# Ledger of designs, part 9: VH-VL binders against Sulfopyruvate decarboxylase subunit alpha (comD)

Target 1, 169 residues: Sulfopyruvate decarboxylase subunit alpha (comD), of Methanocaldococcus jannaschii (p58415)
Amino acid sequence: MRGSLAIYNALKDSNIDFICSVPCANLKNLLKLIEEDKNIINIPATREEEAFGICAGAYLAGKKTAILMQNSGIGNSINAIASLYKTFQIPTLLIISHRGDLKEQIPAQIPMGRWIEKLLDVCEIPTYKPKTPEEAYKLIKYASSYMYKISYPVALLFDALYWEYDLEK

## First folded at step 16 (VH-VL; from j4 with heavy chain L101M)

Design b3
Fold by OpenDDE, last read:
Structure b3 (fold): chain C 169 residues (1-169), chain A 118 residues (1-118), chain B 112 residues (1-112)
Amino acid sequence: as target 1 above (169 residues)
Amino acid sequence: QVQLVESGGGVVQPGRSLRLSCAASGFRFTSYGMHWVRQAPGKGLEWVAYIWYEGKNKYYADSVKGRFTISRDNSKITLYLQMNSLRTEDTAVYYCARDYMGFWFDYWGQGTLVTVSS
Amino acid sequence: DIVMTQSPLSLTVTPGEPASISCRSSQSLLHSEGWNYLDWYLQKPGQSPQVLISLGSERASGVPDRFSGSGSGTDFTLKISRVEAEDVGVYYCMQGLQTPYTFGPGTKVDIR
């Protein structure tokens, strides 16, 4: 679980204490690590739009928040991002499983894989794409600070190649 | 792979205008703030301006406020510096630099020379 | 504005010997999250500046381990354990805590 562990450690070291997640296959290992941590509140959501709402509330309550979701979640949450996060300048960290791109076998995932970066640009969410666990750790650490500087979400996209690190120790 | 290439420098008279460009490549331009930093001949580095990744928030050194305008066209992956009412003290090599998430400047261009003289 | 100073302004070092440059800020650069918004840049002769150390002590990618940054608050130090010919240039510290960003005057390092 080298890939997931790096993300988890970065979240911990960044003092992320509230997470809302929509589970997916790629996030399984990471979610397990988070769920085992009694110092992190993890709220599962049925839809990504709900996750944005929950995290906004948590932020207002003084929490440092992150959302774990698949890239399709951005598509499902664009109005929430606009009407809530953009309007009221709410910071949060977005850990996004990037589907529909490299090695994608499910046709229904491919369009969102092609659109996601453009959608993030439309939302004006700065986005970074780690290639290694070491890079992921650093980017998350800095992004967790940057989101407060810009008072807005910062996104990290993790593609299929990254999750292959979970096959390693 | 990350590259920043400045252009637009030259010799101009005081009071004139000049527009610098910085062409970026090799990275997701829309995710990075950008800076202009200048260096007068034989002198040290001086920060000039900062623009956020989305192109709306801008900051300037007092020495250039009201005269210089930083901007960007994300569709063209280009950073600009509009310099008006140029003064002799504006003579310098102008560098564009990439802002790493509001912290340090991790990449710099080769610079373009602006000479203001009568 | 935060005023940055450096000492010495020039340094001549024998290859293989260590070098040390001091940087001071007029205001603390320590952030609430424990970061120091202090960077070190090197400008080699005829080249553009390049980052060496960020956040006080983080070596940039590709920077040899003979370079190290230390300090916190208002006092910072860049150390070169064994100076090499390729280390010749002007070293600048910069505060990135607030705008306007400000640089130190620079320290010129030459080889004896």
Scores: ipSAE 0.943, ipTM 0.965, lowest interface PAE 0.4, mean pLDDT 96
Fold by OpenDDE, look of step 16:
Structure b3 (fold): chain C 169 residues (1-169), chain A 118 residues (1-118), chain B 112 residues (1-112)
Amino acid sequence: as target 1 above (169 residues)
Amino acid sequence: QVQLVESGGGVVQPGRSLRLSCAASGFRFTSYGMHWVRQAPGKGLEWVAYIWYEGKNKYYADSVKGRFTISRDNSKITLYLQMNSLRTEDTAVYYCARDYMGFWFDYWGQGTLVTVSS
Amino acid sequence: DIVMTQSPLSLTVTPGEPASISCRSSQSLLHSEGWNYLDWYLQKPGQSPQVLISLGSERASGVPDRFSGSGSGTDFTLKISRVEAEDVGVYYCMQGLQTPYTFGPGTKVDIR
């Protein structure tokens, strides 16, 4: 679980203490790590828009938040991002599994995979795409600070190749 | 590979205007703030301006405030510096530099020379 | 504005010998998150500046391990364990804590 472990460690070292997640196959290992950590509050959401709402509340309560979701979650949450996060300048870290791109076998995932970067641009969310666990660790740490500088979400987009690192111990 | 290429430099008289461009490539331009930094001949580095990744928030050195305008066109992947009311002391090589998440400048262009002379 | 100073302003070093450059800021560059907003840049002759060290001690990608940054608060040091010919140029420290960003005057490093 080299890939997921790197993300987990980065989140911990960044003092992320509140996470809202929507289940995703690629995030399985990461979610397991998070669930085992008693110092991190992890709230599962049924929909990504709900996750954004929950994290906004948590932020207002003094938490440092992250949302774990698939790229489809951005599509499902555009209005929440606009009306809540953009309007009220709410920082949060977005850990996004990028589906519908590299090695995608499900046709229904492909359009969102192609659109996600453009959608993030529309939302004016700075987005970074780590290629290695080492890079992911660094980017998450810096992003967790940057989100407060810009008072807005920062996204890390993880493609199919990244998650292959979880096949390595 | 990340590339930044400045252009628009030249020789101008005091009081005139000049517009510099910085063409970016090799990275997600919309996710990075950008800076202008200048260097007078034989002198050190001087920060000039900073623009956020979305292009709305801007910061200027006092020496150029009210005269220079930093802007960007994300659709063209280009950074600009509009320089008005140029002075002889504005003579310098102007570099565009990429901002790394509000921390350091991780990539620099080759620079473009602006000479203000009567 | 934060004023940056460097010492020495000029340094001539024999190849293979160590070098040390000091940088001071007029106020602390230590952020509440633990970052020191101090960067070191090298400008080689006829070239653009390049980052060597960020956040006080983080070596940039591709930078040899002979370069190291240390310090916290207002006092910082760049060290080169073994100076090489390719290390010739002007070294600048920069504070990135607040606008306006300010550079040190630069330290010219040459070899004998």
Scores: ipSAE 0.935, ipTM 0.962, lowest interface PAE 0.4, mean pLDDT 96
Fold by OpenDDE, fold request of step 17:
Structure b3 (fold): chain C 169 residues (1-169), chain A 118 residues (1-118), chain B 112 residues (1-112)
Amino acid sequence: as target 1 above (169 residues)
Amino acid sequence: QVQLVESGGGVVQPGRSLRLSCAASGFRFTSYGMHWVRQAPGKGLEWVAYIWYEGKNKYYADSVKGRFTISRDNSKITLYLQMNSLRTEDTAVYYCARDYMGFWFDYWGQGTLVTVSS
Amino acid sequence: DIVMTQSPLSLTVTPGEPASISCRSSQSLLHSEGWNYLDWYLQKPGQSPQVLISLGSERASGVPDRFSGSGSGTDFTLKISRVEAEDVGVYYCMQGLQTPYTFGPGTKVDIR
């Protein structure tokens, strides 16, 4: 669980205390770590757009928020990002599993895998793609600060190769 | 690898205009703010301008405010500095530098020399 | 504007000996998140500046551990435990707390 553990530790050290998540296979280990942490409120959402709404409310209540989702979630949430986060300048950290790209076996995932970076650009969300757990840890910590500087979401995009680190113990 | 290559420098007379370019490569340009920093001959570093990753938010040093315009074309992966009403004190090597999430400048170009002289 | 100062402005060091450069800011660079918005850059002769230390104490990638940054608030120090020939150049501190970003005047380091 080296990959997920690094993300979890970075979230903790960044004082993220509220997370909304949409379940994803790649995020299973990370979600387990988060669920075991009594100091982090984790709310599962049925849709990613709902997650953005929930986190916006949490932010307004004084929480430091993160959203865990698959890249398809950005596609499902574009209007929420525009009408809520862009309009009202709401910071949040986006932990995004990148499906439909490297080593993808499901054809239906591929289009969104190819589109996600362009979609993030359309949304004007700065996006970083860590290659190692160490890099992920650092990027998350800095991103958690940067999102307040720009008053807008910052995204960390994790590809299939990154999640292979979870095979290591 | 990350690369920044400045161009457009040269010799110009006071009052004239010059446009600098910084071609970026090796990274996701749309996710990084960019800076211009200049260095007069034999002098120290002076921050000139900062543009956010999306190209809308811009900041300038007082010494260049109203005369210089920082911009970027993300489709061309290029940073620009439009310099108008140039003065002799604008003579410097101009560096473009990558902003790391609003913190430090982690990569710098080789610089391009701008000489303003009558 | 935040005024940055450095001392000394120049020093000559024997290879293998330590060096220390001081940087001061006219305003505290400490952020509520625990960061100090103070960076150290090195400009080697004929080269572009390069980051050595960020946020007061974080060594940049590829920077040898003989370089270290310390301090908080308004007083900062860059230390080189064992100066090498490749360390020759001008060292600048920079505050990144607010625009305009401002650099110190630079410290020229040479070797005997």
Scores: ipSAE 0.941, ipTM 0.964, lowest interface PAE 0.4, mean pLDDT 96
Fold by ESMFold2, fold request of step 17:
Structure b3 (fold): chain C 169 residues (1-169), chain A 118 residues (1-118), chain B 112 residues (1-112)
Amino acid sequence: as target 1 above (169 residues)
Amino acid sequence: QVQLVESGGGVVQPGRSLRLSCAASGFRFTSYGMHWVRQAPGKGLEWVAYIWYEGKNKYYADSVKGRFTISRDNSKITLYLQMNSLRTEDTAVYYCARDYMGFWFDYWGQGTLVTVSS
Amino acid sequence: DIVMTQSPLSLTVTPGEPASISCRSSQSLLHSEGWNYLDWYLQKPGQSPQVLISLGSERASGVPDRFSGSGSGTDFTLKISRVEAEDVGVYYCMQGLQTPYTFGPGTKVDIR
């Protein structure tokens, strides 16, 4: 579980106390670790745009937020990102499982997988791509500070190879 | 691999203008802020200017405010420094450097020499 | 402006011996999030600066473990446990807490 554990420990050490998530297969181990932590509010959402709305409210109430999703969720959240986060300068940490690229076997996933970096650029969201658990830990801690420096979301993309670290003993 | 290459340095007379460029490669340029740092011959390092990743927020050292403009073109993956009303004390090697998420300068270019003399 | 000072300004070291460089700031560099916004850069002869230590104590990628940074607040130290010929150059501390960002005057390290 090195992959998910590194992300969880970094979120905890960064004082992320409010998480909204849309489950997917790659996030299952991470979500289990978060659900077991009584000091983190975890709200499952049906759609990613809803998660952006919930976390904006939580931020206004004094929470330090993260959103866990698959990359296709950016595509259905563009309006909330522009009209809410960009307009009102709201920070949040985006933990994104990057589907539709490396090792992707479902053709319908490929277009959004290829577009995600361009979409994040259009949204003006700075984006980083941790490759190892050690890098993920450091990047999450730095990103959770940086999102407040810029008053806006910061994204971390985790490719299919990253989640294979969860298979190690 | 990350690479930063400055260009546009040269010899100019006081009061004139010069534009420096910094060509970037090997990373997501649109996700990183950028700095200019200068070093007068035989002297230490002096921070000059900073621009955020999105190109809208800009900060300057007092010694260059009103004379220098930092900018970037994300489509050309290039950082710029427009230097107007140059003075002899602006003579230096100018480095561009990548901002690591508001913390430190993790990569630097090779520098380009600007000489301002009569 | 946060004023940065370094001591000594010049240091000559016998190869294999330790070296220590002090850096002081006019204002605390410790942010409430727990980071010290103090970095160390090395400029080898004829080269561009390169980051050596970030945030007071974090070694940059590829930096040997003979380099260590310590200190907090206003007082920081860079130590080289065993100086090698490749370590010759000028060492600068820099505060990254607030603009204008400021460097120390530099410490020139030479081999005897």
Scores: ipSAE 0.873, ipTM 0.925, lowest interface PAE 0.6, mean pLDDT 93

